# Ledger of designs, part 5: VHH binders against Geranylgeranyl transferase type-1 subunit beta (CDC43)

Target 1, 376 residues: Geranylgeranyl transferase type-1 subunit beta (CDC43), of Saccharomyces cerevisiae (p18898)
Amino acid sequence: MCQATNGPSRVVTKKHRKFFERHLQLLPSSHQGHDVNRMAIIFYSISGLSIFDVNVSAKYGDHLGWMRKHYIKTVLDDTENTVISGFVGSLVMNIPHATTINLPNTLFALLSMIMLRDYEYFETILDKRSLARFVSKCQRPDRGSFVSCLDYKTNCGSSVDSDDLRFCYIAVAILYICGCRSKEDFDEYIDTEKLLGYIMSQQCYNGAFGAHNEPHSGYTSCALSTLALLSSLEKLSDKFKEDTITWLLHRQVSSHGCMKFESELNASYDQSDDGGFQGRENKFADTCYAFWCLNSLHLLTKDWKMLCQTELVTNYLLDRTQKTLTGGFSKNDEEDADLYHSCLGSAALALIEGKFNGELCIPQEIFNDFSKRCCF

## First folded at step 17 (VHH)

Design g18 (from d24 with S101V)
Fold by ESMFold2, fold request of step 19:
Structure g18 (fold): chain B 376 residues (1-376), chain A 121 residues (1-121)
Amino acid sequence: as target 1 above (376 residues)
Amino acid sequence: DVQLVESGGGLVQAGGSLRLSCAASGFTFSSYRMYWGRQAPGKGREWVSGITRSGSRTRYASSVKGRFTISRDNAKNTLYLQMNNLKPEDTALYYCATEYVDFSLLELDKWGQGTQVTVSS
């Protein structure tokens, strides 16, 4: 019998706030102005602060106004003189022919602007059509998947870039933020039939999604979130959904799970990882896979909290990977806190509380406010 | 310039043994957990074994537990897989791997080209 128990509150909120704030305080420095990951650092930092009840718009809106400078609008050298736009990670090489707008930086910047409540930007500065045309140009016409950027001089995506489920999710999330909702909305900019075909081709025989028939909880979350944003989760067969739920539940390391084993008789039990989630079979538990697995379960079934041991994953996060001295969360019990795992560990806790939009990776209240103001 | 170079594969009769090595360079090997994976022709990839930074904890797929032993030598930046009592179903391309974050949404795998192990009856 599976059993969930309420965990006591052991969250070091003040330390977490300072952890995320330290990452924002260092960004304006000239010593760190060349970091190509700048948009991601902002996104993960202010998302973490928002989860811990900091009004980031009020506190950081003016500090982060410079982010608008990373929005680049340019004309492609093609027969139609196509206008595209998006966000770059660094301005040091800000030469239009050498600078690459990319999908991840664009999504992180848009989500950050949403969290900062920069509605004037969305109403007056953001050219949604040129942004959506950039997304359109990133789609592989043969496979339906997406690359992260274009070669500006050739007007086509690099054949050496990865084109996996991450970029399918990012592309669809960008279009969703720009207002696409129906299949017809998306079809104005991308080939949704080919995209769906690609996503379905990544199904693994025994459930979940992944390349080379290797189930992977991160790619599974990307695929499911993409399908959710496209209103297409119903296209998955019942058998595949059941197999995927089962696969995800087995990623939790637990002597107290739904498996009928006693702790001392469970040969695969690892006390150091108890309650945490693996990203793939036979690997160690990892803070970020708590989020990716829980988000996937949340998208597949309303019963997800009953089916997995949310109290146990809460204990793993708070007792094993929360860093009470510095704030933040680490990947595992051997490492220091880092920004990525700090944000996703916090997001997993917020998802369990019902306060996080897992398919867009921002707090739910913030997205609701954006939708009422800008998408209405 | 992170590199993972596997060696030690080859042809062996059922019941035999092989020891695989993975030479690591271009990163601080002792700071990362390491894994062995394998892929047989026409099959999906399978993670076979993992080891923590110090070697204090290890994990194995049920299909190899008791026959395979993962180990590491942090002074030599080398990961090992001792494979005993090999079976024909162990025939696969074996590769070592680690995980990293590049802020493109997910953690990614970094792996080598692999070394072929073929177990004959």
Scores: ipSAE 0.750, ipTM 0.905, lowest interface PAE 1.0, mean pLDDT 86
Fold by ESMFold2, fold request of step 19:
Structure g18 (fold): chain B 376 residues (1-376), chain A 121 residues (1-121)
Amino acid sequence: as target 1 above (376 residues)
Amino acid sequence: DVQLVESGGGLVQAGGSLRLSCAASGFTFSSYRMYWGRQAPGKGREWVSGITRSGSRTRYASSVKGRFTISRDNAKNTLYLQMNNLKPEDTALYYCATEYVDFSLLELDKWGQGTQVTVSS
């Protein structure tokens, strides 16, 4: 049914596999736990490998078991002696554990464990309730948005930390992985009404989401994915959805693009960026914004492949940012491949093929197997 | 530590010109694309211009195209914005920016503190 193409492959699959494997091989398992980005590096690497059909569970499951050591469970010094848990980026941190647990590391670790099919971990070691309580503590009570970590002195959300749509998405994704599905499930841990209020406050006049009325495709993807996980996309007005679809389509650089009339309104056409997506008006195309824009479109309308030029973005990715000598994808045609853009460029291709879960940013088959095993 | 320091703003009569500078330090400036953005009082932030790392390609918002010119001097780690035929609606805080990845999900912007441009009627 899902028929393979019969032409020569334009994708340098073996080079991509080697690229991602090199990043895992450079991770220390003992004395080199100083890299604060270890959870992210693992996640992006094994996600990329999974996209290119490597069985990461079989190949890396035991090898990466040390990730479990980054799970910290602790008791807050608050009135209720609340038990929380989450993942730290570095085991060599000398600051109290409550301030070293953060939302991004926790999400990346959970998604990595899902991809490694470490089901015993989810059944025996992971305390889903204390994880969800950590998420609760990260919500700002006045705005409904989230910060990434707690202040070690107050056990309240950090006042120096930013609180934007990224952390709203991360918070809801963690709760979803922990089993929350209904509004009542989420309301046990967070104020969903204040969260929805915050998300709606980030709507821009002409569509999309962003701070200070600056539409931003990354924040738009975060907002839409959060709403999707909350089963709340229909709370957006039809006009806002249409305006957002239009704005996203205009992010594609094309002289014969999906909206030729509308394409001439997004500042200028640049043949060097043809087919790629801008993250914001007046900026250059960027590999990661192919993913963020396409994910946003697919969440807003089932017709997204008919509305945008997926072949053009595929050409941009494969001809301009795929690095055929090293593997991986670069941010743009002037740079070398890097892990972030390699993962998201690969994810954009996988999303076009229907093989990627955009809401949780993992391959769809990986999520399906986790859901079957853990009975969601 | 990455620093972006803007200068060259000030009060200018409509029709006049200004040249903004952005001194960059704490990173390899020549390896990054650079942008100018602005925010008028009570208005949303907008991106007005961008330049590739070699300077070979530039982009402009329609509101400034033909009037503003972005340039860079990689030997001096400096980004420039030449602003000609200034209009009252160009009044804003102008800042330079670049993008980076910190693995917190999205690419992030690094902004300078900005330099105020005020265009009198």
Scores: ipSAE 0.787, ipTM 0.920, lowest interface PAE 0.9, mean pLDDT 86
Fold by ESMFold2, last read:
Structure g18 (fold): chain B 376 residues (1-376), chain A 121 residues (1-121)
Amino acid sequence: as target 1 above (376 residues)
Amino acid sequence: DVQLVESGGGLVQAGGSLRLSCAASGFTFSSYRMYWGRQAPGKGREWVSGITRSGSRTRYASSVKGRFTISRDNAKNTLYLQMNNLKPEDTALYYCATEYVDFSLLELDKWGQGTQVTVSS
């Protein structure tokens, strides 16, 4: 087993805090912005700050409370006059589609409000039923998968829109946050049998999940997290779980266990990527795939830390993709830090420490507090 | 819009060679690692080669190692795949790709429509 770990002083905590804080400082304090990714930027920033021991509710709760204004409740022009709600990224745009609610913005806003401990919102302002009805409308009736938003002309999703495992996870996470726990709870709003059928159809022959039999660690994490939130991980066969664990372990770049003896020109082992994870076979290591692969392993087996080399992935993150001058983490050793990889690199480290809830992608302490405070 | 346009495919006899090109536009090509992938009929997609921003490091699937060479010309925003000693098993739609973030949870793949390579026995 790996017995050694790198010391905690290798983490440039102050620089990381400043990195995430700068992203919050650059956001407008009002809803008069045009950045459609505003909800994601807030979530990744405050999640990163929380991982590095900033009390984000105390520091940013009042300043970010304006996020509530991005909650939109409306009536669809359909036969049932269905009332739906969700979150938008921008409140004012020249194009109607840029101001519509969608599943990703809704999840990021809800998770951000949980991070800010805005429990008043969940008890008084959030209309859980209209939000759940929005999720219902996003489900494909034939496939059981989800799209991200509705077409405003037809009030249903287009057959050409993406409807993959990302939006299955987002849909179920939103319903979970709104209080769904049992199969009966979820069945009030979505067809869980068809959803499970879709998820199972995305299993790859040799393990993992992905479209067209291409295993993909990101889709694998989405599928497993969805099944976990539905209390349905045990529906996976033992063989498939075993194959998936094996596939995920092989995504770690290591000189141990998978070494090829070839010339330097033909070597498959890339020392620059040592310890990092690939998202798919034959690709370079990437900071975000450390999180997606580790989260998938974490959901599949309690032994995941003994099976993979967590010290080596920590070395990859701290030595190759941590940016000590600016703070944050980069995608790879050739790029500057960016918000997405900074959040997911930080989350991977927190997951290894046991401080991160992989099912909802928030710090574990935040999840525990939300669960205790908000009755379900 | 981001565009990746592959060319150079065609019919070739086993043992022959082809050079694929991928013209990139709508993004800063020199800032991204690039990949070649392929999909044979009835099979899943396979990533066959990758190259770093500068070209200093490359990767290959074991099935093509020693026969295929990836390269890039950052001044021309073009990615290449030199394919030598082609085998019937190399018959596939070949596409170039990169990854990007759109804040919908995962990094997404960007690829073109591909170029068909058919290797006859």
Scores: ipSAE 0.729, ipTM 0.898, lowest interface PAE 1.2, mean pLDDT 85

Design g18 (from d24 with S101V)
Fold by OpenDDE, last read:
Structure g18 (fold): chain B 376 residues (1-376), chain A 121 residues (1-121)
Amino acid sequence: as target 1 above (376 residues)
Amino acid sequence: DVQLVESGGGLVQAGGSLRLSCAASGFTFSSYRMYWGRQAPGKGREWVSGITRSGSRTRYASSVKGRFTISRDNAKNTLYLQMNNLKPEDTALYYCATEYVDFSLLELDKWGQGTQVTVSS
């Protein structure tokens, strides 16, 4: 009779560390087919390790060599001979998009380097101006949004996802890392007003952000984070903020609804998802949406912990999606742990504890250290 | 590449029934939650129903609860939506969707081309 120790589930820190470490160790041998995602894998793994108080700079500095090799500085074939730089996913020339600098990879690389405290490289080797110019070239002049990547030979941006709020966030985050803090700073490289216009155009009628008037918690987080980095959250109307908060609170699965609606029984309540957050209406709860929703709430109001049920989120993560045997977090209670959900699940917990910077998606301590160094 | 192919849509009278099918390929179907969404003309996308990988749990929008039934056959890599007592307001393009992790920060949905359902008064 395995006495179900009814005590609150604890974070299995050692297992989580091992989980993230395994992903880093597998990169040389098993991910040959996923080289294009290696930068992301490094980022998520390093982030996870950092969240669990691993000195990643001391232990995993070997990854810097690979990352640095994927930094490319080149001259565009334009009338101005614009010098751009960024990070590529692969150095293999026979791969589709081999000649493309990628916004996500660039951000992941920069954040990973920050977490690994590669400040010397930032100061002496990394060309912040050319990085910023890369971001400039990714902005769509017609909409203010960003393409995900730029072919540096053809000077053509990717047409596949040019209207995705993710790339707005990633672009602004890169610029922020490069030293942009004021509107004037950002305006040196991008049309900030046009970007703001685009973001505002992605407001949904009932609150939150998303494409085609479909609210999405991830996109909401991206939009709000972007606005935060641009010091432009005040541009949102009070009504929209309230509606968004309400929408987000309703994404938390509860038998009684959100705290504001304690008297209303949720007829669609699923006990398996209790305390978890949905990414969208009528979907199942997901580990990653815990982070996106909480981050959004955090950005919108200082009282976010009083509005949502953070304890239930913690319980959901630790009891339902935490994998105590392998470490990591799964998407839901039926799946195995994966790197993405492990990172974001960990980030959600850290955010609740005040130890995570949701604007740049890094541990708060790392952010503080970075901020101190960049201000000098 | 993930492929989702919806079928079974058509014209039906109010009160009638349809059964939609979604053939999945290019991924391990049995490992993923699956969803049905719809988009009516001039309206936003709405999630109609979801089912867990094992089929043990299902979810329905309030608008379709009691009328629609989602099911899956993992051996056939097929998702189903039984729609009973159809109403004119159910007229929409219906999509089959799966969630996938895009290493560019977000989990996204992959959709098929959809199948048109038209319910006449």
Scores: ipSAE 0.901, ipTM 0.963, lowest interface PAE 0.5, mean pLDDT 92
Fold by ESMFold2, look of step 18:
Structure g18 (fold): chain B 376 residues (1-376), chain A 121 residues (1-121)
Amino acid sequence: as target 1 above (376 residues)
Amino acid sequence: DVQLVESGGGLVQAGGSLRLSCAASGFTFSSYRMYWGRQAPGKGREWVSGITRSGSRTRYASSVKGRFTISRDNAKNTLYLQMNNLKPEDTALYYCATEYVDFSLLELDKWGQGTQVTVSS
């Protein structure tokens, strides 16, 4: 008999817990230092565990205490001797006389420490001002966007690094965690007017955000989350918000008309994707885009659950991409579970239940506890 | 290092045909879904076709369905796009792509350099 006939939850919670736990247990055995993604692996793993009701602070707080060693504070060789700080992904990758801290590792480490409830470290060891100055140095002064790290020769933003909406979100999330709330708080460290200008330049003609007028649900979520953290969603026109909601709703694959094209007229419709979300027009549904699209809708309107087919996307996640043997979620029905899609699939389910904070991408209860205990 | 190399573009009269190829290396080609996209001058990028890793399912933009056929040969690590009944509005740089995760927040695209298709009136 399959699990669905037993009457309990369709979610294989025990398998999911084991899936995420395995990823944490394997980290110490890879001591070569070649895996620069350790902070992300921790973040996605403990997020998944927290979503499935594991008390991660009690179980993993001491075990993951070694993350603290990845916090690096340094003085730039510039005319002002600027002190910056951030997190590295691997201690072996910390090359002498060059900065190896970057924005993604810093955000993932900070969010992980919040979930582990390591508030003493936040309040006593973590130098929030030097961290915020690192964010400041990553902003491109002409465009207002952000790069992920500094060029070791110039101590300025890397000329070869991407400077897109991902890093705008990461930068603002870091500053928010460091205590920035008002425009004046953010303006101490970054040019919020140029940042807003950059974000608005990424609006697409018919809604959503994306480079070169290519609507993209991932960049849309990054832009909207950034605006939410800046208390600036009202800067979007009502027409653009309505167009974006419409575009996002059409990302849901449905034989009954949630898609931009009707099933009879769209040869690309595939019932295997029914209920899931596409990241962009004409692509297959993907577990992560269930999260990015739903998060975007959640940020744009309080009525988002009444506007989309949450039961259909739940069926897609549980019936097509949940892996009942191993735990976790896969990108699509052809692939094995992987950590990224397992976290985002779990987050999508938690968001539907009202248990996930879409602005910072952590469980809502953890966000509430952080906000209460770490007032700035 | 993932590499995608497109070929088979060129100048063709309206109503004609072209067959594009994409040679893939640096990854397990048979484990990835593949896509063709295009970008016309002054336009945004658009996705015109996709194919599952086994080839069992395909997708097409409405503007090309019935005229374009995507296929793949996993033994040769090659993606194909057969384009029939070409129209001037099909003029674009055509590129193949796949998706990957580098833990920088979003799933990213890997694009080839593209091959130019020009359809004359």
Scores: ipSAE 0.804, ipTM 0.928, lowest interface PAE 0.8, mean pLDDT 86
Fold by OpenDDE, look of step 18:
Parts: structure tokens; C-alpha cells; sequence
Structure g18 (fold): chain B 376 residues (1-376), chain A 121 residues (1-121)
């Protein structure tokens, strides 16, 4: 009985398109409980559609008006009457005098608008200076890290908010979109040296970045992307880069060791995770970590495709976590598809194909077009 | 809100055994992978064991493999860690954790307060 060599699973492009479209359609009604996350939902959906060759600007241009309405300018009650701007997740939550602008929503909105090719908005409507000032206010003066939002009472960073590497990336990405390219540009709005100090403080002993000396692929990607945007990857020691690469390669689950050159069988090998990436040591593989690990490798070395097993991770995504019936990607082989993992799974595939910009987390073509028009 | 409450820690002699429990609430426990992590004094956090939502697959750190057993009871929303042949090196604060998407770019972990395990040489 010739076991039909089930050929490599194909990308179910039509199903993925439908999956992302459904999420966009549900935004007004079903995600009422997720008003705060609307910008993220839009970003992940638009990104996914774009990755699968949907002309999102043509199809969803009508959403630009809605997005533009979520851009808010406000004056901080500080001694300088500082004008700041950014995006809110919901207009309903816009309490008078409460600064509901936050860094994540702002980045997601900006990236979505870039993907929707609203160039006029960036050129004529967006107040880049006030937006950058918001980012400035989010930087912690003591650590150089960033908080996600300002306290509505003090107009300072909230003490209860996390200030991890995510927000460093988000902050720098926003400034980059605002036109910052050189250290001098960034220094106009933030203490770049303090930021760099903070990022370096998050280096783990055995490589990679993370809190409490726990290396994490997501945080590593955030740190490296931040450094890349700041043109500061050279500040990393060669040893640290090497250690980080090694650590990342060991995150790929393989029967023949963690690296292509390892001849020893991995005693912890799990067939269900074959080719997938772990986010951290001793965890199961996850679809999102395919992107975070590959992006990190991509930023660190030009030979990243030779070092890791891109075919195996592709097979992992297409055979294990791709949902052929519904479209999208699941976190793992046991769960249903979700928007987050669908986006990042798609992004991982696109990255392998050279069609994705991992620094800003958007399709490469869109990035190129944005860079050409927005004479930064 | 996700709540994880660890219990079962304590002082034990080397070679002894403990069973940790984690009571989960505020989310659909049976839909999530679960993990045990630990943090020893002066050391970083490490993951020691994981279990899939159905319990069909488990993972262990090399340092605990063959000695620790992770299990779950989805009907009781409880995660367990059976620790046998404990060593002084196993001394740590042990955490129960679940992964979640926070829509702020990354998937993160939610942890409990932890339970202290101390192994006396």
C-alpha cells in the first residue's frame, strides 16, 4: 500500500484571505469587548491580507476615514502646555481630559495607514512633532525604557505599566515613521543613549534578550529591531551576536539536534513540533515564534537561511498550524486559528521569501513604497 | 482575570518528594498549554515542564527529566507537578504559568505568586 507521499502542503491562500477578511468585518460589532485592541486587529488583518497579495489600499480605503478619526491631539497639563498626539483604540473611551493615547495603538494605526497607502495623511495631516513628543513623554528618565501610556493624572509614565523591550521597539518604530533616521534625529525627542543602555542591560548571559536573565525570542526580536532602526546593531559585541545566533538556532525543534551541523539526536525531540521554533528554552513550539526567531536571525546575519532549517519551519507552519478549512494559523496543532498567530505565521513565510520587512513588521513592497514617497 | 494559585511547596530533604498544585481560574483552563517555571536565588527564571491542553504531550527540562512529572485535571482546573528525588539544586520559587496574547505585539505569560520549594542537602 503505497503510502501516498502527501506532497508538501500548499498555502491555502483563498482561505487565508477569507479568514482575515472576516476579522475586519467583525470589528464594529463582535469585538465590542476589544475596543482597546481594535487597532491591533486592523493591523494584523490588513497585514495578513497584504501578505497574501490583496490590494488592501484599493479594497479597504474606506476605512481610512475611520482610522483618521482616531487620531487625537491633546494638550498636557504641564508647565509647558505640551501638545501631544497619537491614536486611541476607541472613540467611546475618549474621556475628556483623559489621555487615552497609547504607544501600541499608535504604532498599529500608523502601520495600517502605511499599508493602506494613505500618503497624504503622512504628508499633510499627521503632526509628526506632536506625535514624537508623545513618545518623548513615554520614556522613563531613570531607565531609558518606555511605558505604553501616560498617567491621566500626572501626565507622566504610569508606574504600574510595564516598560519592557516591546515598548522600546514600538516607541522607536513610531519615531522612525515620523522621520527619524539618525541618532541626532532621535535625540531630538528621546534620550537615545539611555535607551541603548537599557536595551544592553537586557542582554542575557548566554545570548539573546529578556527580562530577569531569561532569554526570550520575542524580546530578542524587539531589541534587535530597535537597534536596527537606530542603526546601532554594531554596538553589540561579536560574542553576544554569536551567542544569540546559537541560542536562536537551538530554538528550532529538530530530530538531528538543534542545528544543521549537529549529529546527535535531540533527546527532547517532539515530532509534533518538528521544524517549529520555541519562544524560550523547554517550551513547546509556537507559530508566532517562527517569526520572532527568524526575524532575529535575519537581523543578525545574512546567512540566516543557511543556518536554520527554513524548509522545516515552512512545513511546520503549513502542515501543523495552518488551518485548511477555516484559513489562518493556530498557535499550535491543537488549537483553532487566531488572528495574532495567523498574522505572524504568514509573516514568517513572507520573511523566508524575502517579502517581509521585519524591522517595521510590514510587507517589504509596502515598506519600499512608503520609503520612496515619504522623503524621510 | 486570569488567576493562578500555586501550593504544595515546603522544606524537604534531599531525595524526598513534593507535589505541587496550581489552581486556575478566570479562563478556559482546558484550552491552554500550561507550564511550570522556577527561579532560584540569584539565577534566572527557567521552565521546568510543560503540558499540552489535552495532556497528551509533556516536556521537561533536562535537569528534571525522569524525576518530575507534570499532569493536569481539566475538570478541576488544576495543574500538578510531582517532584521526586529532589536535589538541593531544585531549591527555587516555583510558578505556574499560561501563555496569552496581549495584543501589544507579543505573546506573554501569566504567572501565579509561586510556591517556595527548599531542598536541604
Amino acid sequence: as target 1 above (376 residues)
Amino acid sequence: DVQLVESGGGLVQAGGSLRLSCAASGFTFSSYRMYWGRQAPGKGREWVSGITRSGSRTRYASSVKGRFTISRDNAKNTLYLQMNNLKPEDTALYYCATEYVDFSLLELDKWGQGTQVTVSS
Scores: ipSAE 0.890, ipTM 0.958, lowest interface PAE 0.5, mean pLDDT 90

